# Designs tried in a protein design chat: VH-VL binders against q96il0. Part 239

Target 1, 167 residues: q96il0
Amino acid sequence: APERGAERRDTAPSGVSRFCPPRKSCHDWIGPPDKYSNLRPVHFYIPENESPLEQKLRKLRQETQEWNQQFWANQNLTFSKEKEEFIHSRLKTKGLGLRTESGQKATLNAEEMADFYKEFLSKNFQKHMYYNRDWYKRNFAITFFMGKVALERIWNKLKQKQKKRSN
Key: E = the ipSAE of ESMFold2; O = the ipSAE of OpenDDE; V2 = 0.75 times the mean of E and O plus 0.25 times the DockQ between their complexes.

## First folded at step 8 (VH-VL)

Design U1 (framework fv_ebronucimab; at its last look DockQ between E and O 0.03; V2 from the best seeds 0.00; counts 0 for: pae E 12.0 > 2, placed apart)
Fold by OpenDDE, look of step 8:
Structure U1 (fold): chain C 167 residues (1-167), chain A 120 residues (1-120), chain B 111 residues (1-111)
Amino acid sequence: as target 1 above (167 residues)
Amino acid sequence: EVQLVESGGGLVQPGRSLRLSCAASGFTFSEYAMNWVRQAPGKGLEWVSYISGYSGDTSYADSVQGRFTISRDNGKNSLYLQMNSLRAEDTALYFCAKGTFLSRYYFDLWGQGTMVTVSS
Amino acid sequence: QSELTQPRSVSGSPGQSVTISCTGTSSDVGGYKYVSWYQQHPGKAPKLLISRVSNRPSGVPDRFSGSKSGNTASLTISGLQAEDEADYYCSSYTSKSTYVVFGTGTDVTVL
């Protein structure tokens, strides 16, 4: 069977030790949070006798995970950049430096930051709505295939029990 | 329509600099890794550089490392390649290539390319 | 030297099947796990045909198929058509030196 290994996500080639599960692991592994998306990647186990249905489920899970990682990595970057720009702009408008006299990073008060958050959410509302819609669609599909795989496994177990009783 | 349009190519002398641009449209530019791929006249494809859509991480082929700089402006849906210390072997059609949503290693969209000729 | 070696040319008659090989020569065995294929007509930009060894993007005919065995990936064109006359490139990625590598290219001629 061609080792259709899970394509390693396009994680930035940062020398961060990609959590590699032990080669002999028979279960899914959860890695540490990704530095960009803050989502914990799952390394999906590939059974030696993976059924076509199990393979399809695994692929859907992998694709959905990659989609989520990419979305949130980009969203978090955008948020961080816009937040920094907002802070800098407001400090400048106030005639304040980017650093306090003590050398600390100048910050805005909670009220000013609330305005940023409102604006950011408003600007990204449609994007988040589409994300949520697609998230539900993907997860529904995954859940559906999980059910199918569960049924297949039950059926296979029953067939094996019947064969053992006939011998 | 989803498209990439390269520009900035031309004839330059060895040792000179040139900046290529690629204008992207029809997709969320910031969500995709972007690449430069070149093709010398009558030769095969050569990957040149990539830049991440979100992290800003970059990578370069050994042939251009230290001479070329890839950058992007997500606000302008633009990719750039600053080429310094150009050599005759840099003569090629330069393509802008879009990574897929799931992988930066597959290029599902290409521009028509911009020709760079380095000659004395 | 290219890390992915392809035959220089492959030819076939209309309706025949042709196969293009792509063999990895790099010591980075892990770098050739995933292979993509591109078609390039003369004077045109490359087009993605196959990703992840065997995945066909939308709009790519089912007569194009990809496989891999060991360090050799293969693109098979079944039912060869005149419009299939083009250059074909395999591609993969490595963790060493370059993140993306292209094969040497194969000229497919329809006889």
Scores: ipSAE 0.000, ipTM 0.541, lowest interface PAE 11.9, mean pLDDT 85
Fold by ESMFold2, look of step 8:
Structure U1 (fold): chain C 167 residues (1-167), chain A 120 residues (1-120), chain B 111 residues (1-111)
Amino acid sequence: as target 1 above (167 residues)
Amino acid sequence: EVQLVESGGGLVQPGRSLRLSCAASGFTFSEYAMNWVRQAPGKGLEWVSYISGYSGDTSYADSVQGRFTISRDNGKNSLYLQMNSLRAEDTALYFCAKGTFLSRYYFDLWGQGTMVTVSS
Amino acid sequence: QSELTQPRSVSGSPGQSVTISCTGTSSDVGGYKYVSWYQQHPGKAPKLLISRVSNRPSGVPDRFSGSKSGNTASLTISGLQAEDEADYYCSSYTSKSTYVVFGTGTDVTVL
């Protein structure tokens, strides 16, 4: 069960300005759910003095969000399309119309729909296995680069402390 | 040193087969999805096929489905396109193109292309 | 497989701005679906110019910018230069996710 949201920073890095104009943010922030994926996108803050390593981490997080958003948007669309096709086929076999006499979409009962859900899960089993593997690999890579960025920042802090003591 | 080099293009008659190769260098080939994109003379770009890095998932444009087969050999850093039952409309410059880090949807490295001409 | 609609050509004088549209549907350009842009000089391979609607890869001048509104993406070239004379293609993915689609292409002429 992978995360449906995106990772965000809880604190700003050293050197981030307190100035936040009304039309932009000084921090990562989470937007409303995407219509197609139902996942909340992260809007990433780009600091003015971003190191090359920090840029690689941010791009990896952005690309992972793109991948995840697109996977679930595609799966949700496929689910909806195949669900409607299944309902249409079963109604046609039963000699029923696509709409009730009141004009609302005709549906199948829960027992009938269970066949669809079982079939959908079975057909998509391998795709979801590869998604889970790739999700963990991407999150491991993100964690690895977060560690490298943290070490870079510690090293810069220690270098500045050494300079101050020599004064 | 980062590059993609296509080969295997040529002049063939309709109904025949041709196999394209793409040699990759300067990056970790297995990490990236790879694509074939073609461009008919004087025309725009048309996506042809994709193959994922690790899972081997493939996808094809409707115009080539059932006739073309994409494959890769991660040990040889090579991408392939087997083109069967060639038609005149398959005449194009064929590019191999690299996806970005773990993304299949945009291509940040392209080869120079190999020309395939299908003519009687 | 459908195409995204672009104007056949646009032109501008050096230093001016030009904008290229790329129109699709809610199934390929709309929503959170990403659009990319490619530049192709004559006899050369395409080059990625913009990804994820508005992201410039390293080495792309800041005079290139992208945006999207509704089912239309736009590429703007500010401060047009002679080397910007080329063909430009947008691309996106369709609701089927198995297909990447390209736009019809736009020939940019620097007057």
Scores: ipSAE 0.000, ipTM 0.520, lowest interface PAE 12.0, mean pLDDT 80
ESMFold2 (binder alone), look of step 8: mean pLDDT 89; pTM 0.926

Design U10 (framework fv_ebronucimab; at its last look DockQ between E and O 0.03; V2 from the best seeds 0.00; counts 0 for: pae O 15.5 > 2, placed apart)
Fold by ESMFold2, look of step 8:
Structure U10 (fold): chain C 167 residues (1-167), chain A 120 residues (1-120), chain B 111 residues (1-111)
Amino acid sequence: as target 1 above (167 residues)
Amino acid sequence: EVQLVESGGGLVQPGRSLRLSCAASGFTFSEYAMNWVRQAPGKGLEWVSYISGYSGDTDYADSVQGRFTISRDNGKNSLYLQMNSLRAEDTALYFCAKGTELSRYYFDLWGQGTMVTVSS
Amino acid sequence: QSELTQPRSVSGSPGQSVTISCTGTSSDVGGYKYVSWYQQHPGKAPKLLISRVSNRPSGVPDRFSGSKSGNTASLTISGLQAEDEADYYCSSYTSKSTYVVFGTGTDVTVL
């Protein structure tokens, strides 16, 4: 596989930040999709003058990304493993080999595969329900701290404006 | 006091079974993933098994798959490992380990371990 | 079973810095995977030193630091002290399976 292509996908220009010199970045930026989770990671900027509140927000966002990346990497692996096991068991029940006469991996038609998708969704319903609950809880917390950081920055600008007028 | 205490280890013959227990205290047991990790005498750490706190999902190392069963009783704050068809290579100190609220992949609380010796 | 490669032993004098490497692959240590480090004194249980490559839990001295480059994670002990003499293990998870892997372990000796 093309190693240079993967590296260049990691260096995609951010849609959410103003670009900075290569030795340091002034903004968060988004990397290419992770091979296993299929989620695009955020590369977080750490400013020289990061407040304690800003640090709490950044760490919460980093921890949420870790949690999300791990969940989907695990789910994608489980899905792939169980899909192959299901296909193998159904082919065996039919008395068919794992490969066609042409040597390709044998597969099931869409109607036969529908049973797998229904079973997988049912089996994993509780896990996804807890994931969704936790995702919303984390989203609410992040939004709350984003608001607090915004207010802190407004307050600091007002103090700076008052200081400038008094000079 | 926040702690994990393993028990149920001992000397057993190959092919027999043993059940390990881990008693948890000082934290809300049901909220955390739990793990078994083992260490053969003079050797490194080997992850054995995982059980989630929220879904009951389990996972096993290839070396124990089909022979060991992890379970938990959240009402008793207890983790268990049922070990069947024991082999000499299962001889180790078995640790109970707690995952964090945010991740199952690193362990912030460990017990002192219970020794399992499998020999004829 | 999979394992991450660590040096068998490292040594240093009090006050020196030592670095322990933990080498894996792009499927476990590399990329966006998180690495953890554990300290184990003789006859005692492991203790978490570092999570998420470089995060120190409460109670871990700031002389312990972690980093990662490519497929290799590193634990650095700055200002080595006698109580740092122990075994050290890295750990990660692998994208090839759903479970945790540990490093081979490193015996740190304080001279």
Scores: ipSAE 0.000, ipTM 0.532, lowest interface PAE 12.7, mean pLDDT 79
Fold by OpenDDE, look of step 8:
Structure U10 (fold): chain C 167 residues (1-167), chain A 120 residues (1-120), chain B 111 residues (1-111)
Amino acid sequence: as target 1 above (167 residues)
Amino acid sequence: EVQLVESGGGLVQPGRSLRLSCAASGFTFSEYAMNWVRQAPGKGLEWVSYISGYSGDTDYADSVQGRFTISRDNGKNSLYLQMNSLRAEDTALYFCAKGTELSRYYFDLWGQGTMVTVSS
Amino acid sequence: QSELTQPRSVSGSPGQSVTISCTGTSSDVGGYKYVSWYQQHPGKAPKLLISRVSNRPSGVPDRFSGSKSGNTASLTISGLQAEDEADYYCSSYTSKSTYVVFGTGTDVTVL
């Protein structure tokens, strides 16, 4: 029985964005676009007196960001791979080489590529639908926690004002 | 010592190009946003351009948009301003200014400036 | 263009208190959130005096204080000294425009 070589799923290396914000920053930082996802990572500020609610919001934002980075990194890799395979297959079917007479990479015309895009979108439609659903759920949760944090901050400011009036 | 030193200023004709440099020392240059700010003779301060320490993001004043290019070399602790299509209105003392660790919008360190004169 | 308007000049005697105003004319909703102040002596580079409306960096004397009310920020110099004779600039940015804007500048003279 031939040992089915475990196809090493080329998991897109979790490219640890080398972006490191200044240690003393009191703000969120936006890094350069990730080379795989093309999404700009955000480094979230951690306040010294972070409330449990603020911490929960920060964690939820972080998890949502990581989820988005992974999804798009994998999607872009899959797209690039399938696109290359499609081009190669189509060129071969046409009896064309992978390079032009000028030594440039042979490409398909816009019409031929349109067929690829239609097929790719059709094949990945369900995946995108699930992504969109989960994206809305996550962002709704984030927005909800943002509202709670805002209310907590207002309440804390009011308490501090009352304490200053009583002294 | 923590300092910024501008260079590359001079007399140029309208429509010509000039490149300014700013050498940084005494701090971790890559961790801070850098800016160019100019001051025309006997006039106020005018912000010209910004560049991020990390992302490479840039921004420009409307007055210089499309003509000036800010860049940096973190390995050389150097900031640059490529100025193209220079106009008489670009005549000014050009300062490099360092952002703070807390905000890009506050400049806690300035150079002495380099004078750019655009005249026919 | 968003402009920060300052008085052209302010004068005071030694030991007096002077206040420089910086008024935002931006039609932007919320106006200028944060204001900084710079001191510039003749022939010198600007020096940061105040950040975030009222934050004083280390090495800046306590006689310099910043405040804000509505669209007007103020720098107060208490106990005016001869060395305080300089140009003073406010600076800020808006939520709509991330560009740094400087005020028109104020010449402070010590009489």
Scores: ipSAE 0.000, ipTM 0.529, lowest interface PAE 15.5, mean pLDDT 86
ESMFold2 (binder alone), look of step 8: mean pLDDT 89; pTM 0.926

Design U11 (framework fv_ebronucimab; at its last look DockQ between E and O 0.02; V2 from the best seeds 0.00; counts 0 for: pae E 17.1 > 2, placed apart)
Fold by OpenDDE, look of step 8:
Structure U11 (fold): chain C 167 residues (1-167), chain A 120 residues (1-120), chain B 111 residues (1-111)
Amino acid sequence: as target 1 above (167 residues)
Amino acid sequence: EVQLVESGGGLVQPGRSLRLSCAASGFTFSEYAMNWVRQAPGKGLEWVSYISGYSGDTSYADSVQGRFTISRDNGKNSLYLQMNSLRAEDTALYFCAKGTELSRYYFDLWGQGTMVTVSS
Amino acid sequence: QSELTQPRSVSGSPGQSVTISCTGTSSDVGGYKYVSWYQQHPGKAPKLLISRVSNRPSGVPDRFSGSKSGNTASLTISGLQAEDEADYYCSSYTDKSTYVVFGTGTDVTVL
């Protein structure tokens, strides 16, 4: 009885190298693309004198980033899994092995894969619509608070200039 | 039905180890951040640990840092908390808590909890 | 450690409105910006009532409302009912970390 090779379910290795920016950095850092979401994480700088408005903006950005990372990580995993299942199923239906005679991973042609993409997009259409809606809402809020923070910073600079002229 | 079910609680002596489990059902477990929250008898809620749904990123309260390890098996819809070097102050009802789709900081689903008692 | 302070107890008569405060004691600038509220009946798991200061999840009655002014968040229960007798906890996450913090809790009694 051939030993069914236990397909090592690629458990996402827990050892994701946490991109740690230098401790003395006074700016936001962009990390390498996340291995699951393919999105570049941003490490947000926390100023010592962070205003309540700046803090709110930072938190909104952070929450939005986490939401995006989670969504795309899950979406990419789902996509990869379903794609592999589709390929395997189709190869099996064709009476083909998972490997070519040359030992390479068997692939489907572009036409066959087009059916997969259409089906996948159709199946996930509603999910993507909700994502897009929420993405716009989040980014609008962030942009709005960016404007407010910009105005606050201008006002604070003007007050400091007035105080320096009065002394 | 959407639910979380904690298990693994019990009576242990100080310095011993215990492993808690939480079984999730009724939702796509891998899509949500999971947390442990504890409540000492007659006390308030205390956040213990967080784990990401996808990246495996973890965070711990200072009170348990270096002693507790949170992990998950998305294939089994299970959350775990390995508790080492247990102390009397770790005596609590331990809840498994699910993050929302919008934020990991809001917990929209809780288990009934599993009681951990650390006593000599 | 940053804490959220709540009154120990609040009481009201049926049909009245009660308000529970949650004040951040963090020395960090800006305090807790994103506050959630949980209800916990005796021997039960907590239930999310409010997220993001004022967002009410589906299934939560409209008589529960959240607000925030400065470093103090508030949960208001309008038209107090006997079933509202429970412990209430505010929650937020820290300014410098992603740690979740719970308030000290408030026991709401319906007289």
Scores: ipSAE 0.005, ipTM 0.545, lowest interface PAE 10.5, mean pLDDT 86
Fold by ESMFold2, look of step 8:
Structure U11 (fold): chain C 167 residues (1-167), chain A 120 residues (1-120), chain B 111 residues (1-111)
Amino acid sequence: as target 1 above (167 residues)
Amino acid sequence: EVQLVESGGGLVQPGRSLRLSCAASGFTFSEYAMNWVRQAPGKGLEWVSYISGYSGDTSYADSVQGRFTISRDNGKNSLYLQMNSLRAEDTALYFCAKGTELSRYYFDLWGQGTMVTVSS
Amino acid sequence: QSELTQPRSVSGSPGQSVTISCTGTSSDVGGYKYVSWYQQHPGKAPKLLISRVSNRPSGVPDRFSGSKSGNTASLTISGLQAEDEADYYCSSYTDKSTYVVFGTGTDVTVL
């Protein structure tokens, strides 16, 4: 049982039908939009000599991406479900069928649908307000740690320059 | 000692409520997503619910949506599952499971489970 | 598909290799999504065996390996031993409702 087992070497990117990052990429990658959230995922690079501060930044970015992907996937499903329920309710109230004469799914015009959009935004106002607040808090934290990582890297370059002059 | 310990299971009649608890120790509880997973007698695993460590975001399986509520108290290192309107099909061994720091979708620490039996 | 498909059972003799399939869709196992595997002995809690398709946590013997191709993930047990007799579950997350889904489970028997 080798300790250098296939854990690092056998790790493969997912997504044979989607974009697959190179096995040993030295950069983050931006993938195609997720079907449900419509957000492009970042495929994070993990360097072998990642500092504790760099690791914390990557963890914050990964968790924020997962949080954001899940929020919008859930909201999109809720939106779709409530939209269909609203259309069905309004067609029923008007005495209309669920299908047109052509067999297509019946729908409402843009002015009729405006009531749905207004209702949906109103019902979800507090949820979106807290989402926006948390989005800004997460991005502030990420930006703060990005600055700390940048300073750490500058400091390490200065130490390396001082070592070369002393050698 | 790193562990998860579930409690609060028991026998309950259909339509009643039960609250499960999971006590965590040996790790920084607030940093990790937590999950409930159940297993009906002689059956496979079914994911029930999730709660994040960072944002408090929750998700539920369709089979329990609207009846179960997951919550956590990071000050007490405790995870909870409030189960309302219990049905016979909710009868199962309920596990508390810890996500990893990089992904909430696979579980590297499990409790022993607490049995919930719903019968008339 | 609302649940990942696994064979009901597989069996092998000691020292042989067995492979367990886990078939889903492009909305779960397919795409860039990661698959994990759990081992469950009778009366015990599940134990994480494989994460991120092929990563073995510390303490998991190297005779366990994972892979994925298309919408199917595979767990291979090389050099089958008596203690490997257990139930095995794959899991992934889905694009629908963004939550975890488990496979149907596979009973591994050592002859």
Scores: ipSAE 0.000, ipTM 0.469, lowest interface PAE 17.1, mean pLDDT 79
ESMFold2 (binder alone), look of step 8: mean pLDDT 89; pTM 0.924

Design U12 (framework fv_ebronucimab; at its last look DockQ between E and O 0.01; V2 from the best seeds 0.00; counts 0 for: pae E 19.6 > 2, placed apart)
Fold by ESMFold2, look of step 8:
Structure U12 (fold): chain C 167 residues (1-167), chain A 120 residues (1-120), chain B 111 residues (1-111)
Amino acid sequence: as target 1 above (167 residues)
Amino acid sequence: EVQLVESGGGLVQPGRSLRLSCAASGFTFSEYAMNWVRQAPGKGLEWVSYISGYSGDTSYADSVQGRFTISRDNGKNSLYLQMNSLRAEDTALYFCAKGTELSRYYFDLWGQGTMVTVSS
Amino acid sequence: QSELTQPRSVSGSPGQSVTISCTGTSSDVGGYKYVSWYQQHPGKAPKLLISRVSNRPSGVPDRFSGSKSGNTASLTISGLQAEDEADYYCSSYTSKDTYVVFGTGTDVTVL
């Protein structure tokens, strides 16, 4: 069980309904960490009067979240599988069993585990470089659209302020 | 309404060609990978082909490689499957299926299918 | 061509739990690969039930759950209901991430 992702139960067991549909909320809200990616999903608010530009921004943020979730879920599973395979292979080479006499999983010392970490990072270097490149591209696009939405909202407020002064 | 509607199925003789169409509505077609999946009568699902939304990259199942061509027209919100050199084993209900916004490995929207029968 | 192996049929009484297995290899179901599950009622198109091994899309009842261990993925239907009578297919992708494979299909009967 993850220690850093401590769960909050106030909304589920106490004065909050057993049913709470997120589309009635006026705010984005954050769910618990996904089991495989260890990332918290954001449930995006869809305002009634969402402009086409605002919709594009929301969709881009949703797309980026799903992309990020899938990448890290894949990497976390690969990491865990390869770590166990590495440990088992080295234990077999040493003529040792997979568990100690107390039933706890046998493990390797820090120096041996460091070899695994270096090998894993080296093997996956190109994949992580592509991830970083795509992350920068996505964040640039999101920032660009955030700026466009901000300008659109300022313009709309100025037009409404000008109309109120004419009354 | 968010939907996919296939058309173009029918009865054809072996060795002939047929073109399937899939009309998409209710979503931004160009943003999603599209797939064809078929199901022979009384049998399971078989993935046939894929085309990406942005890049136009394609892939095909081994059973249809070189005979089938997937394409799309984003201006018409349409997906196509050109099926050449048809064989009896191509007889199936052909579904159009949508990938998600960023994943092409599972399909969250399906059409009802168009039946292709290849018989002498 | 490779397929993921599922039992041909599974049955249970209303209220019971049934589990459908989906067995592949280390290059499709095993390791870091995602598995998805689809439900297909007679005469209808498939419907996505589970994505990313255990993620349940909006509108799918919480009695459906997915898991994976080794080269086998599992779909569990707890509290089986009459409407759950249908064919179920697992799906994964190969080590070449451009190929999608489906399982052989499982007919679930509610007794």
Scores: ipSAE 0.000, ipTM 0.468, lowest interface PAE 19.6, mean pLDDT 80
Fold by OpenDDE, look of step 8:
Structure U12 (fold): chain C 167 residues (1-167), chain A 120 residues (1-120), chain B 111 residues (1-111)
Amino acid sequence: as target 1 above (167 residues)
Amino acid sequence: EVQLVESGGGLVQPGRSLRLSCAASGFTFSEYAMNWVRQAPGKGLEWVSYISGYSGDTSYADSVQGRFTISRDNGKNSLYLQMNSLRAEDTALYFCAKGTELSRYYFDLWGQGTMVTVSS
Amino acid sequence: QSELTQPRSVSGSPGQSVTISCTGTSSDVGGYKYVSWYQQHPGKAPKLLISRVSNRPSGVPDRFSGSKSGNTASLTISGLQAEDEADYYCSSYTSKDTYVVFGTGTDVTVL
């Protein structure tokens, strides 16, 4: 029985954005686009006096960001792989080499590539639907907690003003 | 109970590799940054490596950069340290240390450590 | 590598107050926001005493206090007890993000 070679699932290396915000920053920082996901990572500021509600919001934002980064990194890898396989298969079917006579990478025309895109979108439609659903759920939760944090901050400012008037 | 338990230490020859493990329990492991800190016999504490809870961001001390690799499996509540090209100066008690929810720069939970001895 | 410098040893009598200093280089000034202190008894793991310069975690006695002035953080142990005999380490981070540094350590002896 031929040993089925364990397909090394090329897990997209979690592209650790080496972007480090300046030390003294009291703000969130946006890094350069990740090489795999093409999404810009956000480095969230952690206040010294972070409230439990602010912490929860930050965690939700971080989790959502990581979820997005992982999804698109994997999706882009899958897309690139399948695209290359499609091109190679079609070139072979045409009796063409992978390189032109000039030594350039052989490509398919726009019409041939349209078939690839249609097939790829069809194949991944359910995956995209689930992604969109979960994206809305996550962003709704984040927005809700943003509202709560805003209210908490207003309340804390009011309490501080009252205390300053009483002294 | 909230605890960290290190394992995988032992006696190794210079140039060899060793993999340390740290098993976490009693807290949501994925929410915290994890660190390795070592202590050579009769010496002070030396930070070795950091890994984030979510992003997988890593950092290393200059002394171990390019030789050691920190990783984690949040599904198994486990932290790892792959140590390659071991040197005599890597001889130490290796602690697993947990960051706090508020800061990754101080550690509120430590394991008992696992001893690594690098000797010819 | 930038190091946090501590006195090698500090001693005091029971009931006295002792202070341990932790001095960083000027290049590490930005990291002092997160200065922490650890106690380590012989053969034991370190224990967090102070975080964020002066924050005392639950379960740490109030006789332990942290402060900072300029590039020097300080741990004060008031009402020194025999159980306080241990090694003490300060910690912070360098100019490299996520690069944690420990102090040289201080041996506290109760006379």
Scores: ipSAE 0.000, ipTM 0.513, lowest interface PAE 14.5, mean pLDDT 86
ESMFold2 (binder alone), look of step 8: mean pLDDT 89; pTM 0.929

